VHH binders against c4kar8. Designs and how they scored, part 103

Target 1, 263 residues: c4kar8
Amino acid sequence: MAELSTPSPASPAPLDGGRGDELEKFTLRGARQILQLLQDLITHRGLITAHTGGGHSFMTAVLKVDEERGRVVLDPSPDPQANRRALAAPRLTCVTQLDGIRIQFPLVGLGEGQDKGRPALFAPLPAEMLRLQRREFYRLQVPLAHELSCLLKAEDLARKPVEVSARVIDIGAGGVAVVVPTGAAEFVIGGTLPACRLALPDGEPIELDLEVRNLNRQTQRNGTEQLRVGLRFAALPRAADTRIQRYIFKTERALNAKARGGL

## First folded at step 8 (VHH)

Design h73 (framework vhh_vobarilizumab_d1)
Fold by ESMFold2-Fast, scan of step 8:
Structure h73 (fold): chain B 263 residues (1-263), chain A 125 residues (1-125)
Amino acid sequence: as target 1 above (263 residues)
Amino acid sequence: EVQLVESGGGLVQPGGSLRLSCAASGFTFSEYDMAWYRQAPGKGRELVAGIDSGGYTSYADSVKGRFTISRDNAKNTLYLQMNSLRPEDTAVYYCAAQKSFYGLTYYRSSEYDYWGQGTLVTVSS
């Protein structure tokens, strides 16, 4: 049976509306709650993907909260074009995770200046923040050390078949998000990539069909641009589902153990 | 030795209030997501309220606005403040503990590592 339309867990893109009343129960509107959550992002050095519209985003972080002036201070991109896009945007949609909990909030009225002699972006405090504390929305951020990859069967810009080994940056019950070098392949939202191979530890690669759900050209903190592709699992076999869930659970427990020791 | 000990149950009239407590020992309380479950005779165990290691709360729709879950990490104690009690709130109330998984709480009874023995709440005239 078809479920009500909900944001795909395979998408790294911002969770869009749909039924706003369903998301309302996860929305924080209290000033103290918002300030505490922003402070938690600072304390845990949470990386934020800021979406500027038009399929563009850049990596940032909250550097501080200026309660006296009612502002957040953000780390600018080293790419001047990304900062220009952000300043021209009527709204930024900021997406991050804190301990596996998805957090999303808008910033309106972005400006630029300096903080302690260093370039910075400023915005008024958000009036609301979305906090999704449910397993159905969970996306495991894949540790860099795991070198998790997915071999994609796609087409290059000349429409010739190409195999691209893409790094898996997050994984959930419904799909993965991967990064590919700009220009390595052409992707179309709604397109199907057949017979791709997801490499998980301790076994043969999982062969599966992937549907392209979203595309985002992200400027990294070092100024380089990469293409992020959100991919949905199509008709995932039960054995593959079990292996993916086992990997997610095992990695969650290991990361939780490290977080306890690191604090 | 891991132990969860509930207290505060009893008989109250409809519209009354009760405060339940759960004293925890034998583990690092601050690292655990805590929950209250309840079970009426002949029914399955159901979630009442949860509070994660970071203090964020979740409530079953049937108790939202009437019950408040809270924790005191210095005392290793979980609380449930129950207001505007109804006959259908009659059940044995259980304290449950689940090791935190990166801030993610699993709201299924099978995911909890430790359970108390329960405290009976009866709402009747």
Scores: ipSAE 0.000, ipTM 0.135, lowest interface PAE 14.7, mean pLDDT 80

Design h74 (framework vhh_vobarilizumab_d1)
Fold by ESMFold2-Fast, scan of step 8:
Structure h74 (fold): chain B 263 residues (1-263), chain A 125 residues (1-125)
Amino acid sequence: as target 1 above (263 residues)
Amino acid sequence: EVQLVESGGGLVQPGGSLRLSCAASGFTFSEYDMAWYRQAPGKGRELVAGIDSGGYTSYADSVKGRFTISRDNAKNTLYLQMNSLRPEDTAVYYCAAQKSFYGLTYYRASEYDYWGQGTLVTVSS
C-alpha cells in the first residue's frame, strides 16, 4: 500500500519494510541460509549500519550467533545515547555489504546483556534477510587510503553558497555516499547541488550535478556523530561515467587480489 | 524438581543493609547464569544484578556500588549483599536462573528458565 522506498547506489538508506513484493526473490527465509549469512558477516568482520529510526543510526557488528536460543549478539555503540535509542526502537534495520552485495535485515525485540562481563545487545534471529545480488544495488566501499573526496557546492542555513569537501565512503554506478561535518551545510532531500567536483585518484576532478537522495545521522564506532549524505549522479557525461566505472572495476580487482594474498 | 528459594528479606531503615540468599536445587547450579530481579508495586520486573557461570558480574545503574552479587557453587547458593538501602529499593526480589551459553547472558525476564517465589524487602522509616 505504501510507496516502496528503494536504496540508491549512493546511499545505504533502508528499504521500506512494509512492501516487499519486488524484493521477494532476493529475500532469504530459510533458517540455514540466515545462519550461514550471519556467520559470513562474523567471519568477514562486516560493519553494520543499524538504523533506529528518525534518521539516526550507529555502527555495529555481529559478535556471535546463539543457535540454541535463536539470538544474534551485537556490539553496542560506545555512545550510550545511541544504545538507548536502539533499545527504545520497535525495530532496528541493519544494512551491510558482503563482497559488494547489499544485505539488509530487521531486528525486533532488542535487549541488553553481557558477554563475559562486556556489555552486549541481543535480538531474536531475523525471520528474513534481504540479499541484493543485482548490479543496480552494488556499491564499492571506498578504501580510506584512496582519500576520495567530493567538493560539494551547497547552501548554509541562510541559503548562502558554501563549499564543503566531503569524504566519499561508497560509490556506485548511480552515485556516491559522503560524510560531511555536522552543521557544514544544509541538505534537502530532492535538492540539487550543481557543479560539484568528484576527486578520483586517476586525475583531474570530475564536475557533475548531484541530487540529494537521503540523509542519516550516524554514530561512529568511536562515539562521534556524522552526517551521511546519499547523492545521485544527474546528467552524467559518458567520459565521466567511463572513468567512474574504471575506478570501481580497478579498485574491486585490487581488493580481490589483496584478499587472495596478491599475485 | 527444580527449586529456587529466596530468603533474607525484611523491613529495614534507609541506609541499612540486608543480605539475600537463594538456595537452588534440582539442576546443575554451576552451569547456570544467575540473576536477581525485583518488582516494586505497580511496576514490571527489572534486573538488579547478574552473575554468570564464569563469575562475571553485571549491575543495574541504580544499584551499582551499593549491591554485590556473589555465588557459592559448593552450596548451590546465590547471594545479594545490599548496602545503603533506599526507599526506592522496596520490592519483591526474585532469584532467576538461565542456562549458560559460552559466556553470553541475556538480561530479559523471558530468557530465564527458572524463577523463585520472591522475598519482600521493605525500606522505610
Scores: ipSAE 0.385, ipTM 0.766, lowest interface PAE 2.5, mean pLDDT 86

Design h75 (framework vhh_vobarilizumab_d1)
Fold by ESMFold2-Fast, scan of step 8:
Structure h75 (fold): chain B 263 residues (1-263), chain A 125 residues (1-125)
Amino acid sequence: as target 1 above (263 residues)
Amino acid sequence: EVQLVESGGGLVQPGGSLRLSCAASGFTFSEYDMAWYRQAPGKGRELVAGIDSGGYTSYADSVKGRFTISRDNAKNTLYLQMNSLRPEDTAVYYCAAQKSFYGLTYYRESEYDYWGQGTLVTVSS
């Protein structure tokens, strides 16, 4: 399934306690940084999975930061039992993601009330927030059923332009790995392939420049050799980056659901 | 018991090529970020190249375009292909392993869990 070891930054589950000491360098403790990150969650309208313990969680969002009273205002669950569990819990562990960055923080002292006449949950501002970037180095193994391809603009041995439609084997934030038949084109590590076209589901192909990072000759079970080419995104527009991240997230979630029997 | 065993070092002429291997055992190789470091006589250790558990690579500026790091998870082996070798590439080359950490690789000596004993590369006329 996925090539990332569990837990991943994309996982909604809290990071385990055995790694907690190693996470100190990614922990924000400055009041300004905490307020800014909470405000970013409001602006993004980020959905938060709030873990109440005992395997229970509910979906929420930060509605407001009340700096005067030192509180965050959260959207209550439509499930009254979930809200009751949250209010009874000594701590909530909140997990969310903002633009591929995993954010995790504790809330203690949860209360219930109203904000501008609407039901709301209230908690003191967290004293710390974990901010962990998604790996530039995570590679999603692309399912064969997706038939993901990249049209490469390369040169043959005689330095003449050739176009090669390559199958995408894996994809990450920083690049893709593709397979091509041996001899289809010449690849030089460090060389740039301009104006290649990455075909993702749901939309037009993404035009991008790719840098050759690595080459690996693979022998298939039938004895045929194929060249695996690792390609870095030389420059990636924000819209293209968003589409690639969305594809990775959606595919990883689907593969994880399938591995657990699916719904 | 964890072991990293480097091989492939030797004497080579300037402009020549050499391929280093690092055979790993005693841990789940595919879950580790791997790197090559080197130490020249009288100098500290420096990063040469890194490859994470997902296959993404990074290189020191001094070796970009000349060296290629790769891994074979089926064989638990890390490689460094060194082309266009220069006298200043002369050093003991070390294989290093860092447990993959929630998508982040830290290219700092203290972040590596395991180190090999090194293999000497000498580039001279």
Scores: ipSAE 0.005, ipTM 0.130, lowest interface PAE 11.1, mean pLDDT 79

Design h76 (framework vhh_vobarilizumab_d1)
Fold by ESMFold2-Fast, scan of step 8:
Structure h76 (fold): chain B 263 residues (1-263), chain A 125 residues (1-125)
Amino acid sequence: as target 1 above (263 residues)
Amino acid sequence: EVQLVESGGGLVQPGGSLRLSCAASGFTFSEYDMAWYRQAPGKGRELVAGIDSGGYTSYADSVKGRFTISRDNAKNTLYLQMNSLRPEDTAVYYCAAQKSFYGLTYYRPYEYDYWGQGTLVTVSS
């Protein structure tokens, strides 16, 4: 697929009416705060999407923080090509979530080696970490067990209509992120997908018009490649908005209760 | 190598209109978030309007409904259409560019990567 063979940069999260410059107050630069946040990611076994540039990313995790040497140890991808892209990148942009709070940080100077006899990636500690609590940027990570899906109405490379069932991986007040197999359909940033169907638990699928906001090719933990598509709710009826918000609140409460229950 | 060149500034009467342009070169324009900033005499630099690599826009409260930001990726050019201009809009207007990062918000907490030289807009009373 021509469009997917040359990855385009993904668009960032939605702006809140020109208040994007307020992000400075959510940026951590204290060494102790950075170390504590990285340790929290280890404790909660947080999965990190590491963006290597050119629309490529891979899944990783912080395995260890070496405070004395000022570096983090990351889990390498099972895909050797993803690891080669990461090592060649001048900068990784790491994106994760902790308790519904979006966390982003850069890693510069990535290297590879061994940690206790296992392959590992190493990077200097980040000088900054963004810890963003704004509601308009909040995304609920959808539990895999919910099998939440969205039926997308798109076009193939020949401009023929196709329907693609996509797994919803996160959901917020402004949209969803979905994953699709590479080559399943053509997506254009700014393009509108009419009459898509979002399947939520408890009721009929919600019919929605979705706008493509970003595209990112991801190498999964099993080495397969998928396309992650960020989709904005173009027009959201009040009843649909209410159902989506109820799902988010209900799921967040259930996840918090399960975590505190020790299971 | 990297250049942002603003044009279109000038003297205009209150209620008038101006269109600013910013011609970009030396980088892949379509991969960058773009913004217009302004600095009035004796004041700090403030954000006027932003447009990300995906075409999504935001505006400062003081210009919302009067100004329109847009981009033409084929021409590597950023625009600001300014309508219903007021004396308080008098400032040097700067074009700014920052690399778009996957999953980041539209603005990074740090300064923009590249800045133009600025173009003066004077709204006379």
Scores: ipSAE 0.000, ipTM 0.112, lowest interface PAE 15.5, mean pLDDT 78

Design h77 (framework vhh_vobarilizumab_d1)
Fold by ESMFold2-Fast, scan of step 8:
Structure h77 (fold): chain B 263 residues (1-263), chain A 125 residues (1-125)
Amino acid sequence: as target 1 above (263 residues)
Amino acid sequence: EVQLVESGGGLVQPGGSLRLSCAASGFTFSEYDMAWYRQAPGKGRELVAGIDSGGYTSYADSVKGRFTISRDNAKNTLYLQMNSLRPEDTAVYYCAAQKSFYGLTYYRPDEYDYWGQGTLVTVSS
């Protein structure tokens, strides 16, 4: 009988306050709030990753909010295949950031046409937008000048170990998003990449285990495709956590100072 | 009240098959990403298989080609078909649920919102 003893759960079930319905408090449903947030995306030139399903996405932006017609105008991809996938999708899931705050919203009923004589994609205004104002969901967009990289230890299609140097595009308290050349390695959601090395400024690379959380094949603004991999920090040591938080804080301060004509 | 109730565990010989079920209640099942985890005595929990709200599946390398995860949204039930079972598959198997956003898994520090109590699978002759 002792062999049948079950271990305690590694992660306890939440009480009522820890339900997934907590996302409701971060959901904007007011028409004026939605319009203002979309306008803020235009003002800040916010880049949007639009997920079309099947692990595919493309980079877009809100060009205009047409309040009278109740729709948003999006920048089409220079890749016709990305636009065809978007138009065929029953729903787009749009993901972006403002001041590091994660914003997500659905678009349903995408169409194509012209705005001011230029090709454009059109969709009805979203009925809801998610604005995640929690520290654990904050994502710093990594400046290209920082050349931040993560050496991933993965497997190729032949199940042979490979090391891939991936560019870090965003970073938060809980993980990083990286870009990997298509076909460089095999990734599966939930898979663990052991002993990866995150190269931060001001010290030795941080060795850590990463869990694959999401995958998408993203068509860039220039029409080229890249594999974007979302990675969660597994068992992050306190010293590593401190260095990552310090990098995020310093970079935010520098970007804010630059935006206001300071540093 | 949210509940995840696993069933279908038991004793099976090496090379045999089992089908696990997880009955979900207290939440809108179709809006959740679901997963099977397992934990052997003295080991940490490891991911076995996942299926998102859009039906996209993922598998641990150790079970790829042997196990199949599936879901029935009409019955609020998650399944794991386990074929070609090995002694090293012996573990308590846990059902887990995480809120999805339109078929995309949120990045989260805590992996799952809800966990079941587990069901024991023993593979031995």
Scores: ipSAE 0.011, ipTM 0.247, lowest interface PAE 8.8, mean pLDDT 80

Design h78 (framework vhh_vobarilizumab_d1)
Fold by ESMFold2-Fast, scan of step 8:
Structure h78 (fold): chain B 263 residues (1-263), chain A 125 residues (1-125)
Amino acid sequence: as target 1 above (263 residues)
Amino acid sequence: EVQLVESGGGLVQPGGSLRLSCAASGFTFSEYDMAWYRQAPGKGRELVAGIDSGGYTSYADSVKGRFTISRDNAKNTLYLQMNSLRPEDTAVYYCAAQKSFYGLTYYRPEEYDYWGQGTLVTVSS
């Protein structure tokens, strides 16, 4: 009898432009490849988060592709304000996922139209689309029961060497996100943490060099602060890569099996 | 030779009505999405109303409930019935044609294949 309220899904954030050189190998520029990917989004009813800038976004989907005129047709927002912001924006950054693959593309020159009486938005076909396979982008949310940790070799606020055991909250093929108490260590974006030790449930800790990619401060319910640190694998031996991949795959399968009854 | 010829413009008092017509020739009218655009003094060209080849209509917010777009494929003619006219409706009204594509109509001037020369509507006392 209580009101059912589903929280809005977290909107996927656009990828950092500073990664342009690293993302080039995942960028599609062939017209046929772009058309095929857009058609795949139509076939699979892929929901798209369209970022209009200034912290604003709305949910959309590709309705049709007009190959002859070189246009993509999008579902407008039910919020007229969101549509006005989109039409006024010089650029939309569109982010979606298809079968665990992250897809991101720009749209420039958004306009209004209709599809058999239904309001529609349209734009020229994008000149490029980013397509990141699950392995390069996917982040497994680490179950608390696994107690995954990474021993970080860092410096404290007094620039003294410290070892901090950080809880791993997510893990992917390219890195981990960890949480550390505020004040436990000093982190600099772009800095390297040498000889850190990643503890997976099975086997010896993996010794890795980690690069700091991002920092986010969070205040917990009890008023204490913790720091979320995004870390890239700077050097990853083949054996370590295999172990991390195996852990991610096994854990994902176990979580999916639990959700579906496992039989 | 393709032609779109507008008629029916004129001087009318606020609250009055006018009916615009656009006579089309030189193309298969029934295969085209049709629209009325207007250009007011000191303003850019803007969409007033559209009607696609299937008869589905769209209206600018400023004219909803006051204007009605319609078409007669047997006569190759587009119409705009304008009621409750306001001084801000004063503009040159243009007929435009865009080749239909699976029910998609793009409301941007550059998307239209053919344009009329316009007819002046003046709403004043």
Scores: ipSAE 0.386, ipTM 0.770, lowest interface PAE 2.7, mean pLDDT 84

Design h79 (framework vhh_vobarilizumab_d1)
Fold by ESMFold2-Fast, scan of step 8:
Structure h79 (fold): chain B 263 residues (1-263), chain A 125 residues (1-125)
Amino acid sequence: as target 1 above (263 residues)
Amino acid sequence: EVQLVESGGGLVQPGGSLRLSCAASGFTFSEYDMAWYRQAPGKGRELVAGIDSGGYTSYADSVKGRFTISRDNAKNTLYLQMNSLRPEDTAVYYCAAQKSFYGLTYYRPLEYDYWGQGTLVTVSS
């Protein structure tokens, strides 16, 4: 489960490289998978932001995949300066979206020439492509006004069953982060909390099995410590998944509308 | 007042073509992601094609290569060019508009802010 704390509202930016090991499960390395994904970008006329380093980028698109020569053909920028920066760069980081899914890949060894009499940029096929479903890595910061809670079925220090109503501080398709007072319950990384109940603003609580993924102690401004617990959805029925996604999208829309209207 | 008005629907033979238009008013069209949805008799609404404020397009698998979505921001108008029409394309076609979320468009019926009244497309021989 990869966590991205704050997605930018601006144009797509490269993903943080410090999460390399956690992103491996989202990385395509098979030649046929890479070829298919590039072809999907052509079919959807996907616009690509190509980052050349030093804060510079330009808009491009995959024009075709030349399987015989093992290279991808890209649309050059109408800005000659952008093309010069791209050709001088040791690596391009290409970022795009396909039906809401973030796609990111490196291109190394960029060259220029012509394709059927038109200017074009050429690069060897990437050895890897990141295909990161928005819902897999995106975490919505839950507004305090929503008072989202999750009733956790856990154990105390004496291994006695306890129910703890925990405040949900972020939520994604893969899980939630909650905060509880220190000492309210014992949590073990990798442990399962069965039949917990997630309360969304609309409708009945959702019953979920949750797996403990991480634990962090947090000191509040009043000096009280709270335990932040990261919890993975062990299994999620389609109806529950739909309700969680609907809440996330509705809340994002409201937050975006407020950000735009507040100016 | 926000308004989306579809036009261009009608009866066409299999293999024929139609061009749908959606005239938008009451909001800043260039800042919105636009989509075409359809609903066939006895079925739910499904996404046909989407185009974001930057011109990026997406298509349902069933229409790829046959339909083309486009927009004209100067005219506040969304278009759907439909070629090689099939009886399965028979549906009421709806125009929809939504704001982007963090630069990411997520095409779902529940997420659209505004909907048109629909225009009927019938493909029969």
Scores: ipSAE 0.000, ipTM 0.103, lowest interface PAE 15.3, mean pLDDT 77

Design h8 (framework vhh_vobarilizumab_d1)
Fold by ESMFold2-Fast, scan of step 8:
Parts: sequence; C-alpha cells; structure tokens
Structure h8 (fold): chain B 263 residues (1-263), chain A 125 residues (1-125)
Amino acid sequence: as target 1 above (263 residues)
Amino acid sequence: EVQLVESGGGLVQPGGSLRLSCAASGSTFSSNDMAWYRQAPGKGRELVAGIDSGGYTSYADSVKGRFTISRDNAKNTLYLQMNSLRPEDTAVYYCAAQKSFYGLTYYRPSEYDYWGQGTLVTVSS
C-alpha cells in the first residue's frame, strides 16, 4: 500500500489527521496552553492559511480571543467567495508557523458578524492545537528584501517545457515554498522538477532537483490568483546543504538582532 | 584552551545501543559548536552529527533516525545516543569543538579548533 503523503512543513497544506496517535505528544489540549498559543499568534501577527476543503483556502489572522464567550475572532478574506466557502464548510483547518514551529488547529462552527463595527469571522475555541518542533519542520520566513528566487523547470498545460521564476517565501533544511502566478505551469504532487536553480546570496545559483509535495491556490487582495508550491530537496549535495543552512542561521540571527535594536 | 575527552565506546552486537559522552574542560562550552565525527578503518574522517550553540542539529544520512546528538551546558558534556547499530558504524568516534560563527561550520572538519583523542566503537558482524 502506498505511503500517505505528509505535506512539507514549507507548505500550508494540513498534516494527515489519521496520524493522531503519533501526533499526540505534539498536541496541546490544556485550555490555558491553547489560549496562550492563540495570544502568541496575535502578538506576533501570525498569518494563518485556513483550508475550507476542496483545495480552497484563504489567508487570515487571529484578531482577538474572547475567553468569556469561548471563541476566536478571525480576519475575513477580502474575497467574498472565500468567506462563503468558509462559512459553508463543516470544518476549517488552520495552519501557521511561530518561531519556526508548525502550528495546526481545527475550527468548527464558523459564523460571521462584526467586531467593533468591522466584518469578522467567529468560531468556538479549538479543543486542540498541534505544535510541531523538529529540525525538519523548521522553516525560515524569507524576508522580502532578500528577493530570494528559484528558477523552476516545469511544463505548461500543453506539456511543453517552461521556466518559471518563483519567489521563495520560506526555506528549511528539507525544502522551500515558492509562489507562482496561477496557470504559469502545471505541477503534479510527487513530480520531480530537474535542474532547478535556487538563487541564494554569497554565490552562484544552486542547481538542484525538487519534488512537488503540495499545492495551494490563493486569491490575493487585488483579485489576482497565485499558486503556493511546496518543494522538497532531492539529492542535495553537501556544499548546497551547507550554504542553505548558513543562510537560514545568518538570517535568523540578523532578524533577532533587529528585534533587539541591533544586538 | 578547550580539552575534550570521549567515553562510552565498546563492543556491541548489531541492533544494540551505545551512548557516547564528551566531557569538555574550559570556559566556553555553551558558546561552541560541537560535533561527532568518525573514522572507519581505511577511511577518512566524516561528520556523524553536529549541534550548534543554539541547539540546531544536523545528521549524516546514514545515521538519521538512529542517532541523537544532545548537549548539557550545565555539565559541559556532549552526548551521542546510538541506536540500531550496524557493522558499518564500526569506527573511532571523535568529539570536536569550535567557536560558532554561523553555527553551521560543522560540515567542515578543517574549521574545528579542538578535537578529542577518540573512542572506539565496534559492532560485531
């Protein structure tokens, strides 16, 4: 029997719920722990990818935790169709990252209303939250100022070779997540993209093979659609691994120094 | 300035386990990158596992899922927990230390400033 695919941590795609027993040690069920984690997401303005099923998702954030009413307040999508899909869904699967830790939780019973005169989505507090911390699950959010890109060698809808320059949005020891315009190329989960080129600072682009692990289509606030692609490093040479890990460490250190006023 | 002393090596059957320790003397253990290297008979030294001052770890593909590197800064000690040992794990295991610059230089043996004398691990075939 085929192995169930687990999305790369570089992807917003949710982890397999059938692994609940394995993931128990990473699952928070204490009310105070859940409240604290949600507050941490508010404090750090954590962006959340909310999956509504059928391959649909939208970007949201926790705006408020209403402990007395036992609910969370979420930022609605600027796309009315995404909000309608979310409200119709029996369950919302929320995926985010905090300090390199993957966080995933379900929301059931989503409703709409207003918070302080502005549109908002409401849901009961989740009964559980998954918090995964492993080296392989750590993902650095790539600063926009770094303009990190990966030249993907893919195929278009007519199976003709096409090169797509994709912006790298996160990077880890096992892979990258990139964004491309919807329709720029066809990607198949499990497919290999050979001889792609990762443009990293301090040297020539790194040539490497990438495996497509997950796909997520999103509508931007300006109405344009983009595709987020999670890619696993295949057959990564030691020199390339060293450069990637050095970039991750150096960037994290620089971000921490900026947060401390240059220390 | 830093002296490293490995211990815990020995003879084990395939499938067995060993825990290696590396005791560091000196004043900078908590700020150093630490690593375990090994040298099998007739081979060059190779990285087994590394851990930087911040706790970030790296493993050779041949030992991933079987070996765990850890550090105890209060005891100035580096550990390597080795499970599911195989005959090909037979080697002299070396502890190495260097001052962290990026925390990822443990991929380069030439960049380590301090080395222990080694401890022999033999996995019977």
Scores: ipSAE 0.000, ipTM 0.080, lowest interface PAE 21.0, mean pLDDT 77

Design h80 (framework vhh_vobarilizumab_d1)
Fold by ESMFold2-Fast, scan of step 8:
Parts: sequence; C-alpha cells; structure tokens
Structure h80 (fold): chain B 263 residues (1-263), chain A 125 residues (1-125)
Amino acid sequence: as target 1 above (263 residues)
Amino acid sequence: EVQLVESGGGLVQPGGSLRLSCAASGFTFSEYDMAWYRQAPGKGRELVAGIDSGGYTSYADSVKGRFTISRDNAKNTLYLQMNSLRPEDTAVYYCAAQKSFYGLTYYRPGEYDYWGQGTLVTVSS
C-alpha cells in the first residue's frame, strides 16, 4: 500500500466552533420537543444514569415534568452520599436510552424537596437534549437493483490519478462501503479522496470528501476477487446528510414491506 | 499530566485471543468517552471500538462480534477483549479519550483529545 497515515489528536476547542456545529444536528432545543421526550422517558420508565462529576454517578428516573414551574422531578438515590454529591455538583449529565437511541441532557441548579410527601430532587427543565442514534456503525445493505455508485478520485498502482466508478454495497450516516475490482486503484487507510460523487437513485450526484477507513479483499461466490473499501464522510453538508438519511429510511422501509409481503 | 498507557499486546496465533488494557490518569476518567484505534504496519489508522461515559458501545464492522470494549471507572481503565484474531488484526492499538462539551457527552469517531502511545498486536504463526 501507499503512504502510511498516522492518527492526530482532535482539538477540543468549542470556543472556536467546529465540534459545537457537529453536535447541533443531534440536539433538540425546542421546548415542545424537550417536553415530549421527557414525557416519553416517564411513560417508558427509563432508567437514567446521572453523572455528578468527580467520577461519581447514580441511577435515577424522571418522576414527572412540572411544566408550570419549568422543572423536572427526579427519583433520589437511596444512598445519601450520592444525593449530597448531586446537590453539590454544578451540573448533572443525564444519560439514558429510548428505543435504541441514546438520550443525554444537562441539568443545572439541582435542588431537593418533596413530591407528594416523598423526598425528591428537582431541577429546571434542560434547555437542550442530545438525541444520538447509534448511527456511526449502522449500515443499510444497498439493493443491487438501485445501481448505487460513487465516482472515486483515487490513484492507480503507479500513483497516477484515476477515476473509478465504484458500486456502493452499504451506506450509513457515517459513510459508505464500495466495491472495486482488484487493481483498479490503490487506497491508503486514513487517506482522503476529495470531490468524490455519490449518485443516489433520485436527484443529482452529491459531491463528498471521503476518508478511507478499511480495506477488505473478498472472494465472490463465482471465484472472482473484489476489493471492498470502507469510506467515512470527511465533511458532510446538512443537505447531503438529509438526502442520505431519506434514502436509507425509504429503502429500509421498502425492504421490510417486501419481506412481509412474501413475494 | 494526562496519560493513557496501553498494555496487553503481544504475539498470538490466528484464532487466538488477547485482552488489551489502557490505564488513564490526569483526568476524571468516568466523564470521558473512550475508544480503541489501530494502525497496521504500512497503513493509516482506523477506529476499532468506542465506549462512552454512559457505557454505550459501538464497533467497526470488521470487528463486530469478535471484539468487546469495556471500562472500569473505579480503576480508570479501558479494556478491549479480542477474540477470533486474524492476521489482518495485526496493528499497533491506541486508546483515545474525548472530553465532554457543554455538559454533554458525545461519541464521534476520529475526534479525540488525548491519545496513548500504543501497544503492538501481532497475529501470526
């Protein structure tokens, strides 16, 4: 393979942007959406891990949402020390899961009191909630009939520029896997392929920068060898993300309907 | 100040198992998302597995079902149990840490604040 690429530490600098923008697409800030989600956690009796800082956490649950007072009411820990740590913390980071989706939110200004005569913890409603699907590793197997392709800007064995039209075999929120014939191009894990073009069944091709994440040589059932290349979306515009998600949802729904139809 | 120190690498036969450890110090481990990355000889890096501060796990397709990531917050240690090892798993394995932002913890492959020096895993007869 060509040149070695080494990992580089990511900058955590939220003051300079970047990371904050990436979290935005997973963040709910609408008051109605936040209230609906908290109510769903109550209805499903979801257990919440509340992180109090300093390496401490406790298990809790949302007992109710007090919309008039703008507060959430939490079940206190049976451990008094855990409750004292929570009350002393500048914020709680609450983590839970609903229907396979990770939900996370901050609570600031935790206090103690009573709910219907029983001890309870309360905090102002969160201004934001993170709703993170486990999408980084979710892959839709692309139906062969869709003829989904991605035009890759790569290098051949002699390191000369080459364009390869590769068949997309799976697609997720974080990237695609493509198939190329053995020897069609050389790929370096960690290398970036600029200005590639992803052709979805509906609409114009999407121009994307792709990062090579993995390589796998597979012998097909007919005895031929194909190179499978896993590619991460290095920078994904919001419009492109929406189109890709819509394709995934629509295709998965159609495949599920076909399976139930028995044809 | 901040340290991530990997251990547990070595030579193993195809089909064998290894358990990697990453000892963390200099930060509040329980509030960080952790991940394992690897870099094969002559290749670039790739994400292997991630575990966030809440214990939720994610895996690369190539290792799913074979590797298990876990953490012990009391010991400030991250683990990777590797089963059914293949020659293609030969690489230097790195642990990585990502801190919370605005009180939120978010796992995103490829964006980490701290990295270890790595431990070598060789799968060969």
Scores: ipSAE 0.000, ipTM 0.180, lowest interface PAE 12.7, mean pLDDT 76

